VH-VL binders against SUPPRESSOR-OF-WHITE-APRICOT/SURP RNA-binding domain containing protein 1 (SWAP1). Designs and how they scored, part 8

Target 1, 142 residues: SUPPRESSOR-OF-WHITE-APRICOT/SURP RNA-binding domain containing protein 1 (SWAP1), of Arabidopsis thaliana (Mouse-ear cress) (o49570r267to408)
Amino acid sequence: LPADVAMELNGVLGNLNGTKESIKSAKIWFMQRSPFAPALAEALRDRVFAMDDSDRQMHIVYLANDILFDSLQRRTNLHEFDNEALAFRPILGSMLGRIYHFPQNKEENQSRLEKILQFWASKEVFDQDTISSLEKEMKSGP

## First folded at step 1 (VH-VL)

Design v2d (framework fv_zilovertamab)
Fold by ESMFold2-Fast, scan of step 1:
Structure v2d (fold): chain C 142 residues (1-142), chain A 122 residues (1-122), chain B 107 residues (1-107)
Amino acid sequence: as target 1 above (142 residues)
Amino acid sequence: QVQLQESGPGLVKPSQTLSLTCTVSGYTFTSYYIHWVRQAPGQGLEWMGSIDPYDSYTSYNQKFKDRLTISKDTSKNQVVLTMTNMDPVDTATYYCARGYEYDSSGYYFDYWGHGTLVTVSS
Amino acid sequence: DIVMTQTPLSLPVTPGEPASISCRASQDVSSYLAWYQQKPGQAPRLLIYGASTRATGIPPRFSGSGYGTDFTLTINNIESEDAAYYFCQQYNELPYTFGEGTKVEIK
């Protein structure tokens, strides 16, 4: 990830506060830098692991969800994963697992994570094998 | 089971303030947005506004401008709608509804309260 | 604000035949479109979201289609219990707006 893009990301994430407006703004910033999606997705996962507050970790998941759904809407072939789905696929399981099992995590956050996986399954953001793998990784822990 | 229940006065006089409470049960209160939607007798549905119980973030239909406030009480699993300067045209059945959060682009309503009829008359 | 227009406003249907209701948005709403059923004296009930995804517990005879500005709710093999008002709702941008409603009457 270039140093200037990494610095911009830190600013974007510094303004992320869980509101729909802040999430939408961050999503737009991410999508404008889609060629860096694999490195950006890894940076988001790394941020989640560095955080010590599960509510703030959920903000990153909301952002990832918005990115994935936005990208899904732009697919020309529903059977091919878009660039963002490919970028997030290898890092989502560990990200979700970290939050699901975070010490003193609220049951509401576990419920939200399960709902997000159900949404991805219903909209075919990922194939069923990938969804099953993500759910297993999430519940087994990071 | 998921349940939403509205409560408040059935009759409000013109120029008075309306206060309605939505009490939720059967799910984690802070995991879903709560919206208010009203329906005048024999008319269609009108979205009024919403609150995210997680952080108290609110959105309002600009039609209601400075008249409408939505707040929450997490200890009671309640969302409160307050609307000032009531007028006979505000006579309607008021519903609270749960928004399913999946992205930043908007909400549909998967569960609704039974509705409470508010009549504005002298 | 996005205006949602439903046609027809009244739809008499014979049991067992299909019924179709159209919903048109004044602006592109992508797939952010939901359908609700409302029986007299009751709250609305979610049928379809994301233009085409059935809500949990909704019978398979209900289906939705469309994208952009033109959407359709289809009820195959209509049953007497389906007599109700049907509303579409866009949730692509604030304020969320609803169609006028279509009254489905069983003949």
Scores: ipSAE 0.015, ipTM 0.559, lowest interface PAE 6.6, mean pLDDT 86

Design z1 (framework fv_zigakibart)
Fold by ESMFold2-Fast, scan of step 1:
Structure z1 (fold): chain C 142 residues (1-142), chain A 119 residues (1-119), chain B 107 residues (1-107)
Amino acid sequence: as target 1 above (142 residues)
Amino acid sequence: QVQLVQSGAEVKKPGASVKVSCKASGYTFTSYAMHWVRQAPGQGLEWMGYINPYSGDTKYNEKFKGKATMTSDTSASTAYMELSSLRSDDTAVYYCARVDYYEGYMDVWGQGTTVTVSS
Amino acid sequence: DIVMTQSPSTLSASVGDRVTITCKASQSISSYVAWYQQKPGKAPKLLISAASSLQSGVPSRFSGSGSGTEFTLTISSLQPDDFATYFCQQYNSYPYTFGQGTKLEIK
């Protein structure tokens, strides 16, 4: 990821809170840089691993959810994954697992993670094999 | 090429304050966090906190809240750490160190500033 | 706070020896451990990040391993330049914390 984009991302994440407006603003910033989606998705995962506040970790998940859903709405081919789904697919399992098993994580957040995963399944953000793989990786953890 | 240069040694009396500077060169100052670490004579390393030069946001180790103040000057590529109400147990070498925002290890260190507090 | 405990506090060794320094975290920190070398009167120098990633310019005789709560720094064949104090640091959670240090001395 280019240094200027990485710096902008740090600012975006520094301002990210749990409000719908905050998440929407961050989503718009991300979508404007869609060509960098794989590197940005990886940076979001790495950020979650660096965090020690489960509520802030959930804000990253809410952001990822909004990005994935926004991208889903733009699909022209039902059977073809969009760029964002492809970018997040390899990193989501470890991101979700980190939060699910984080020592300071609230039980409430584990339930929220399970609900988000079910939402992705119901909306076909990912195929069923991918959803099953993500759930297994999330729950197995260390 | 990447270098952090700190201000020189200080000798202060109890009750005084001291402001240590850390000038960065060889990289984009706002692309990395600047952390501060203290080492008392013959002792280990103690993390004090960091400043994000991009946003100006700070994070302090609870032990140093109200004691240390971190600031930065982006135009000068310089970070500062001020200690107030100095006591003899503040005698230490103070280091600044560069940390990638998504990491936590300190890849480049300043040479250190010795602060001696004595009557 | 996560407490990092190093052992031994002092280690006496000879050139050519294989030496191992251990660092134990009071709770799981995954692989978020760095190792530093400090010589008298000098700033610490980063040797290893992410428990096992050797930094550029650091001799290959240095290696790190471990995950969770127990980590080791190994010097496979000790050289004169290696006599120094070594510190581990966790960066999993704030506040970042260091081990108390291991002083490696000439036997």
Scores: ipSAE 0.005, ipTM 0.517, lowest interface PAE 15.3, mean pLDDT 87

Design z1a (framework fv_zigakibart)
Fold by ESMFold2-Fast, scan of step 1:
Structure z1a (fold): chain C 142 residues (1-142), chain A 125 residues (1-125), chain B 107 residues (1-107)
Amino acid sequence: as target 1 above (142 residues)
Amino acid sequence: QVQLVQSGAEVKKPGASVKVSCKASGYTFTSYAMHWVRQAPGQGLEWMGYINPYSGDTKYNEKFKGKATMTSDTSASTAYMELSSLRSDDTAVYYCARDLGSEYEPYTGDYFDYWGQGTTVTVSS
Amino acid sequence: DIVMTQSPSTLSASVGDRVTITCKASQSISSYVAWYQQKPGKAPKLLISAASSLQSGVPSRFSGSGSGTEFTLTISSLQPDDFATYFCQQYNSYPYTFGQGTKLEIK
């Protein structure tokens, strides 16, 4: 990820909280840099691994959810993955697993992660094989 | 414009049940969770639980499990809260409130951007 | 359950005053706090979410701050329309809980 974009991302994440407006603002920033989606998705995962606050880790998952759903609305073929789905697919399982098994994580947050996976399945953000793979990786343990 | 309109005041005897309605308009009913909050006379607010109108799933405050039942009718865009085995200390104003975060979008949080006008339930012998 | 304690319970002030209401959580709740305004006979109105995010249509004289266990609602220049009861709410964990309320009344 270019250093200037990485610095901007740190600022965006520094201001990120759990509100719809905060997440929407961060999503817009991300989507304006869609060509960097694979590197940005990986940077979000790396940030989750560096964090020690599960609520703030959840905010990053909420951001990923908003990005994925926004991109889904722009698909021309509903059965083909969009740019953002392809970018997040290889890194989501480890991101979700890190949070799910994070020490002192709340049961509420584990439930929220499961709800998000179910939401992605129901809206066909990913195919069932991908959803099953993500759930397995999330629940496999540290 | 978003609007939540609740049913009228109810006077009930101890042991009776009451069912309060909350009719939503101005938005997609199934996109937002509906919460129920009560306020006893001169007292603070108490969260009772919520229903996700999309799935029909409910989450109750443990204090109200077996006491309150939340349901919804998607075709009527109406949420319901039924309170059974009424006691005098159930006398309160009951509010429905729209969650700015729903189970459809669990990340938006659980604070309430729009409220119904309230339904006064009085339990007296 | 997380207990939310507001101070003061009653606050007397004059138009033009700067007023601050405090809300303390019995456990850390990150920034998962909302603030509501309630006028007599009316439902509560959302003012602030996530401790500091001002809701659309709420006057800029209202602001929120804090994280962890201590949160504040500030009205920078009190207007006649602001005399009401104010409640904080945590939504960090179930059951969601409210403070007991702060009644802001005319001095």
Scores: ipSAE 0.018, ipTM 0.554, lowest interface PAE 5.6, mean pLDDT 86

Design z1b (framework fv_zigakibart)
Fold by ESMFold2-Fast, scan of step 1:
Structure z1b (fold): chain C 142 residues (1-142), chain A 123 residues (1-123), chain B 107 residues (1-107)
Amino acid sequence: as target 1 above (142 residues)
Amino acid sequence: QVQLVQSGAEVKKPGASVKVSCKASGYTFTSYAMHWVRQAPGQGLEWMGYINPYSGDTKYNEKFKGKATMTSDTSASTAYMELSSLRSDDTAVYYCARDYYDSSGYYPHFDYWGQGTTVTVSS
Amino acid sequence: DIVMTQSPSTLSASVGDRVTITCKASQSISSYVAWYQQKPGKAPKLLISAASSLQSGVPSRFSGSGSGTEFTLTISSLQPDDFATYFCQQYNSYPYTFGQGTKLEIK
């Protein structure tokens, strides 16, 4: 990830809160840098692992959800994963598992993670095999 | 047009059971959780729990565990909430409400509500 | 359980007034609060979610603010259709809890 982009990301994530407006602003910033999606997705996963606050960890998941759904709406070939789905696919399981099993995690955050997986399944953000794999990794631990 | 239509008013004696229905239309029933909220006469709102129609999983407010049972029928796009061993303090209007999240993110809130079902428990 | 306390319990105002309703949480709930409007004999109607996000179709005179433990709902210029009971709700922790309600009455 270029140093200037990494520095900008730190600022974006530092200002991230649970409001729709905050999440949408961060999503727009991410989508404007779509060519760096794999490195950015990995940076989001790494940030979740560095956090000690489950609410802030969930804000990163809400951001990922916004990015994935935005990208889904722009697919030209419905039979192929979009750029963002491909970028997030390899890192999501460990990200979700970290939060699901976080020692200070709130019970409702586990429910929110399960609902997000169901949302991705219902909208076909990922295929059923990928959803099943993500759920298994989430529940078994990182 | 999203719509939640609930069953009609019920009058029950103490010790009886009641089953309230909530029929959904205008959206994909399995894509949104269905919550139940009650309101006793002249009182505020009390969250009872929810059912996920996709998985059948339920989450109850501890106060209603063993008292309320939530189920759903995906073929009929209908959610149900059954109360057992009714007492006079179960007299309330019972609402179903859809747990909404939009394409911008998962921000749970109740965007559509049923019209309410009045349950009266009296001797 | 997180306790939500609204103030005032009753508010008398005139059309055109600016009114503010406050909601306090017993613990920090970040921005996970929603506001609902309820008219007699009707189901609640969602106005605002995530503390400040106005729902589609809700007039712009309604606005929400706050984070942590203190939240406010503001109506910038009260209209006749706004006389109702208003409830805040936290969705940060189970069980979800509501404030006791604020009844907005015509002066």
Scores: ipSAE 0.016, ipTM 0.630, lowest interface PAE 6.3, mean pLDDT 87

Design z1c (framework fv_zigakibart)
Fold by ESMFold2-Fast, scan of step 1:
Structure z1c (fold): chain C 142 residues (1-142), chain A 121 residues (1-121), chain B 107 residues (1-107)
Amino acid sequence: as target 1 above (142 residues)
Amino acid sequence: QVQLVQSGAEVKKPGASVKVSCKASGYTFTSYAMHWVRQAPGQGLEWMGYINPYSGDTKYNEKFKGKATMTSDTSASTAYMELSSLRSDDTAVYYCARGEDYTPWGYFDYWGQGTTVTVSS
Amino acid sequence: DIVMTQSPSTLSASVGDRVTITCKASQSISSYVAWYQQKPGKAPKLLISAASSLQSGVPSRFSGSGSGTEFTLTISSLQPDDFATYFCQQYNSYPYTFGQGTKLEIK
């Protein structure tokens, strides 16, 4: 990531507080920088690994969800993954797995992760093979 | 800026149906789920269900399945909730409220003013 | 269904008081709790989401805390405009459920 974009991202994530408004604001910031999506997705995954609070880790998942859904609505070819789906696909499994198996994680957060995967499946954010792969990686853990 | 404006009060006889409207403005109507919540006189709040205006998908509280029907008109930015086979215990204020349908975001950031439905013989 | 129980059901207080309202869930709901204020004849107004996140435009004297099964709404230095009924709501599981309400009255 360019240094200036990385610095901006740190500010955006520092202000992320789990409200719909903070998540949608962060989503808009991300989408305005769509050409950097692969590096930004990796940075979100890295941030989750640095966190020690599973509720705050879930905020990153909600942000990813908003980004993926926004991008899905902008697809011109339904048979091809959009830029954001492609960016998140290689990093999501490890991100979700980190949270799912986080020490002292709440059972409710594990349930929420499973429901979000089901939502992505129902809306065809990813194909069924990708969803199955993500679920397996999430549940298998480290 | 964001506003939800509901239709006026209704007085109905037992066995009738009532259809309440909720007109949204100040945001993209299809980006948020519209929920319905009722409050009987002197009682607490009861969640009835929601509609996703983008897909038309609905989710009902089991208590209201077969009783309430939720629909929306995207071109008019209006959500509707129809109650059939009205009984006296359906007397309540009915609210529409904005939320989300796919994440744990089930809190309601904007509410309509409410529609009083009175069922009496 | 998840049952939300508020205490007290009625609270009498004076302007300037610090008041606390508690909400208990029948099973763990993480931090998926919202708090609403309702004045007579009006729709509920969202005060707090995710147990502790204050909504834009809500006075800073309102705060929320808690996780799991016990949640608290606190009003520091009560103002005349704060006499109302307060409701908690869980959004962890369908159907969404509300507490029975706490009526905050002038002492």
Scores: ipSAE 0.017, ipTM 0.559, lowest interface PAE 5.4, mean pLDDT 87

Design z1d (framework fv_zigakibart)
Fold by ESMFold2-Fast, scan of step 1:
Structure z1d (fold): chain C 142 residues (1-142), chain A 122 residues (1-122), chain B 107 residues (1-107)
Amino acid sequence: as target 1 above (142 residues)
Amino acid sequence: QVQLVQSGAEVKKPGASVKVSCKASGYTFTSYAMHWVRQAPGQGLEWMGYINPYSGDTKYNEKFKGKATMTSDTSASTAYMELSSLRSDDTAVYYCARDLDYGGNSEYFDYWGQGTTVTVSS
Amino acid sequence: DIVMTQSPSTLSASVGDRVTITCKASQSISSYVAWYQQKPGKAPKLLISAASSLQSGVPSRFSGSGSGTEFTLTISSLQPDDFATYFCQQYNSYPYTFGQGTKLEIK
């Protein structure tokens, strides 16, 4: 990830507060830098691991969800994963697992993570095997 | 437990103004947008606009610009919607409604207030 | 503005019936559709979001489908509590707009 893009990302994430406006703004910023999606997705996972507040960790998941769904709507071939789905696929399981098992995590946040996986399954953001794998990784722990 | 509790029914004369309140509880008030939707007797639902309680920013349906004013009080966890220059066709039930969190890539309404009936008659 | 048109406006059915309500958008709205149930004197209740995602606590007999301009809400086996008015809503673009409603009545 280039140093200037990494610095911009830190600013974007610093302003991410769970409001609809902040999540939408962060999504637009991410999508404008779609060629860096694999490195950006890894940076989001790394940020989640560095956080010590489960509500703020959920804000990162909401951002990822919005990115994934926005990208899904732009697929030209429904049988192939889009750029963002490919970028997030290898890092999501560990990200979700970190949050699910975080010591101060609220039961509401665990329920929301399960609901998000169900949403991705229903919309075919990922294939069923990938969804099953993500759910297992999330629930098994770090 | 999320609840939105609205103020009671109002009867107004044409030309008057009315201010409806919506008190939120059971969640972080500033983390969700609050929308206003009205329903005239026997009619469908009409979106009026929303307020972001964190920033105070508002977005209005063009039909209600200059007619409706949305505000919020963070310390009271209460959203307000004021209608000015009331006409008989403003008679409706007015609802406040919360956006769902982004867990569903949302801009739909997961919780609604019970509604406030506003009747405009001479 | 995007116009949402529901059909039928009124539907008569019996307990145990399979019921389908259709919602058509005047422009493509991807999957940005929600479905609500409203009983007389009550606020609307969210049933389905993003065209097909069932809200927690909503019975599994409710399902949604569609994308682009045509969407459907299906109740697989109608129960007494399901007699109500149903509304679709698009949230693809401002202003958000609702269908005119479908009143589901006892046959």
Scores: ipSAE 0.017, ipTM 0.588, lowest interface PAE 6.1, mean pLDDT 86

Design z1e (framework fv_zigakibart)
Fold by ESMFold2-Fast, scan of step 1:
Structure z1e (fold): chain C 142 residues (1-142), chain A 120 residues (1-120), chain B 107 residues (1-107)
Amino acid sequence: as target 1 above (142 residues)
Amino acid sequence: QVQLVQSGAEVKKPGASVKVSCKASGYTFTSYAMHWVRQAPGQGLEWMGYINPYSGDTKYNEKFKGKATMTSDTSASTAYMELSSLRSDDTAVYYCARDEYEPYSYFDYWGQGTTVTVSS
Amino acid sequence: DIVMTQSPSTLSASVGDRVTITCKASQSISSYVAWYQQKPGKAPKLLISAASSLQSGVPSRFSGSGSGTEFTLTISSLQPDDFATYFCQQYNSYPYTFGQGTKLEIK
């Protein structure tokens, strides 16, 4: 991830507060830098691992959800994963697992993570094999 | 275009059961959670629980666990809430309500409500 | 359970007034608060989600603010159609809970 983009990301994440407006703003910033999506997705996962607040970890997941759903709506081939789905697929399982098993995590956040996976499945953000793999990784832990 | 249409009013005796339906139209039924909320006459709103129509998974308010049963029929785009062992304090208007989108649990569309009266 | 306490329980106001309704949570709920309007005999209507996000089709005179444990719903210039009962709801933790309601009535 280029140093200047990494610095901008830190600012974006510092302002992320879980509201729809905050998430939408961060999503727009991310999508304008779509060519860096794999490195940005890894940076989001790394941020989740560095955090010690489960609510703020969920804000990162909500951002990822918004990015994935926005990208899904721009797919020209419904059977081909978009750039963002490909970028997030290899890092989501560990990100979700970290939050699911985090010591300060609330039962409510575990339920929210499960609902997000079901939402991705129902909207076909990922295929069923990928969803099953992510659920297994999440419940097994990081 | 999104509509939630509930079954008609019910009058039941104490000890009976009642099953309320909520038929969804204008959206993909399995993509949104369906919640149940009741309101006793002149009182506030009380969340009962929800069903995820995609998985069939349910989450109940502890107060209603073992008393309310939530189910769904994907082919009919209909959610159901059955309340057993009715008592007079179960008299209320029962609403179904949809999430705006998962995982957020605020209710962007509501059914019109079903009045359930429990009287001897 | 998270207890949501609204104040005032009843508010008397005139058309054109600025009115504010407060909602307090018994523990921190971040921004996971929604506000609903309910008229007699009708289902509640969503006005605001995530503490401050105005729903499509809701007049701009409605606004929400707050985070953590204290939240407010403001109507900047009250209209006749606004006389109703207002409820806050937290969706941070199960079970989801509502405030007791604030009845906004004609002065």
Scores: ipSAE 0.024, ipTM 0.609, lowest interface PAE 4.9, mean pLDDT 87

Design z1f (framework fv_zigakibart)
Fold by ESMFold2-Fast, scan of step 1:
Structure z1f (fold): chain C 142 residues (1-142), chain A 125 residues (1-125), chain B 107 residues (1-107)
Amino acid sequence: as target 1 above (142 residues)
Amino acid sequence: QVQLVQSGAEVKKPGASVKVSCKASGYTFTSYAMHWVRQAPGQGLEWMGYINPYSGDTKYNEKFKGKATMTSDTSASTAYMELSSLRSDDTAVYYCAREGYDFWSGPYYYGMDVWGQGTTVTVSS
Amino acid sequence: DIVMTQSPSTLSASVGDRVTITCKASQSISSYVAWYQQKPGKAPKLLISAASSLQSGVPSRFSGSGSGTEFTLTISSLQPDDFATYFCQQYNSYPYTFGQGTKLEIK
């Protein structure tokens, strides 16, 4: 990531508190920098690995969800994944797995992760093969 | 329209088993957890557990482990809850309810947003 | 298990009144509270989730507030259709638990 974008991201994530408005604000910031989506998605995964609070880790997942849905609604070709889906696809499994198996994680957060994954399946954010792969990686863990 | 339609009232003898069905329509069945809640006559609501229809995974209230069995049939969009070894204090209205959430407008909108009409189970000799 | 205690158990009010029902959790549950309305012979109806998020289709006179251990449901101007039993529910921890209910009856 360019240094200035990385610094801005740190500020955005530092202010992320999981409320609807906080998530929406962070999503808008991300979407305005869509050309950097692969590097930004990787940075979100890295932030989750650096965190020691499962509820705050879930805030990052909710942000990713909002980004993915926003991008989904902008798809013009049904046969192609959007830029954000492609950016998140390679990093989501490890991100979700980190949270799912986090030593102090609540059973409720495991349930919430499973619900988000089935939600992505029902809305066709990803194809079934990708959903199956993400679920397997999430439940198998690192 | 989103609906949950349950099977009809049952009268059972002590020691029998009962299986209540809950048929979903108007939404993708596998996208929402299905919860079971009972209400004894004149009493409050008691959470029994849930099933994730996507995976088949279940979570039970410890009080109902070994007594209640939750299953689902995804091809029929139907959830089931079976109670074994019925006692008189199992007399209640049994509800299925979908756990709603709105991940598209915000992460905190959880709750049981759609309920079945209830199935009355009476256990009497 | 988290115990949810509602107060009052019964509340008498008149149409047009401002009504407040309180729900107390035996331990912190963040904002993971839902409120339901139940009329005799009917299934519960979700009014509010996440302590303060109004369910679509529910009149704006209903509102929720609170976090941690103390939560309130407020009806700003009571209507005839609002006489019912109200339940709070936590979904922070398994098992999910409900308050004992508050019966709102006509004064």
Scores: ipSAE 0.053, ipTM 0.671, lowest interface PAE 4.5, mean pLDDT 88

Design z2 (framework fv_zigakibart)
Fold by ESMFold2-Fast, scan of step 1:
Structure z2 (fold): chain C 142 residues (1-142), chain A 119 residues (1-119), chain B 107 residues (1-107)
Amino acid sequence: as target 1 above (142 residues)
Amino acid sequence: QVQLVQSGAEVKKPGASVKVSCKASGYTFTDYYMHWVRQAPGQGLEWMGYINPNSGGTKYNEKFKGKATMTSDTSASTAYMELSSLRSDDTAVYYCARSEYFDYGMDVWGQGTTVTVSS
Amino acid sequence: DIVMTQSPSTLSASVGDRVTITCKASQSISSWVAWYQQKPGKAPKLLISDASSLESGVPSRFSGSGSGTEFTLTISSLQPDDFATYFCQQYDSYPYTFGQGTKLEIK
């Protein structure tokens, strides 16, 4: 990531508080920088690994969800992954696994993660093989 | 139409048990948490817990651990809440209500089941 | 447990008034707050979730704001149908807890 973009991201994540408004603002910021999506997705995953609060980690997952869904709406070919789905696919399993197995994690957060995978499956954000792979990686560990 | 329909009013003696049902229709039962909330006469709302019908996983308010038992039957799209060792202060209206996992507002509520515990 | 304290406990107002109800949490709960309306003999109705997200079908005169420990529900132009009891609820931490309620009465 260019240094200036990385600094901006740090500010964006500092303002992320789990409200739909803050998530929407962060999503818009991300989408305006779509060419950097692979590096930004990795940075979000790295941030989750640096966090010690599972509720704050879930805010990153909600952000990823909003980004993925926004991109889904822009697909010209529904059978091809969009830029953001491609960017998140390789890092998402480890991100979800980190939260799912976080020490002393709330059971509600494990249930939330299971439900978000079901949501992505139902909306065809990813194909079934990808969903199965993400679920397996999430449940087997980070 | 999305709807939660609860079982009818119950009158019980102290020490008895009661099992309240909540039948869901108009949506995919396993996509939402099912919460149980009670309200004593003239009092506020008290959260008892929730069940995830997809996994069977439950979360209880500690006050109700060992007293309330939440279960679900996915084939019947029905959630249950059983309350044991009833006391007079368990007299309340018991509600079931669904929520999204990432938006925990309880957007659809059952009509309520009045449970009266009297000697 | 997180204690949710509403103020005022009772509010008297006239049709057309702007009314505000405040909810204070005993510790920071980010935006994990919902607001409910309850009329006598009826189940509660969700108005707002995530502190400020208006539920579908709820009139636009209702709005929510706040983060951290202080939250408000505002009705910009009170209608006859709005006289009811209002509850805030936090869902940041277990057990989920409700405020004691604010009864909105006709003046």
Scores: ipSAE 0.017, ipTM 0.558, lowest interface PAE 5.7, mean pLDDT 87

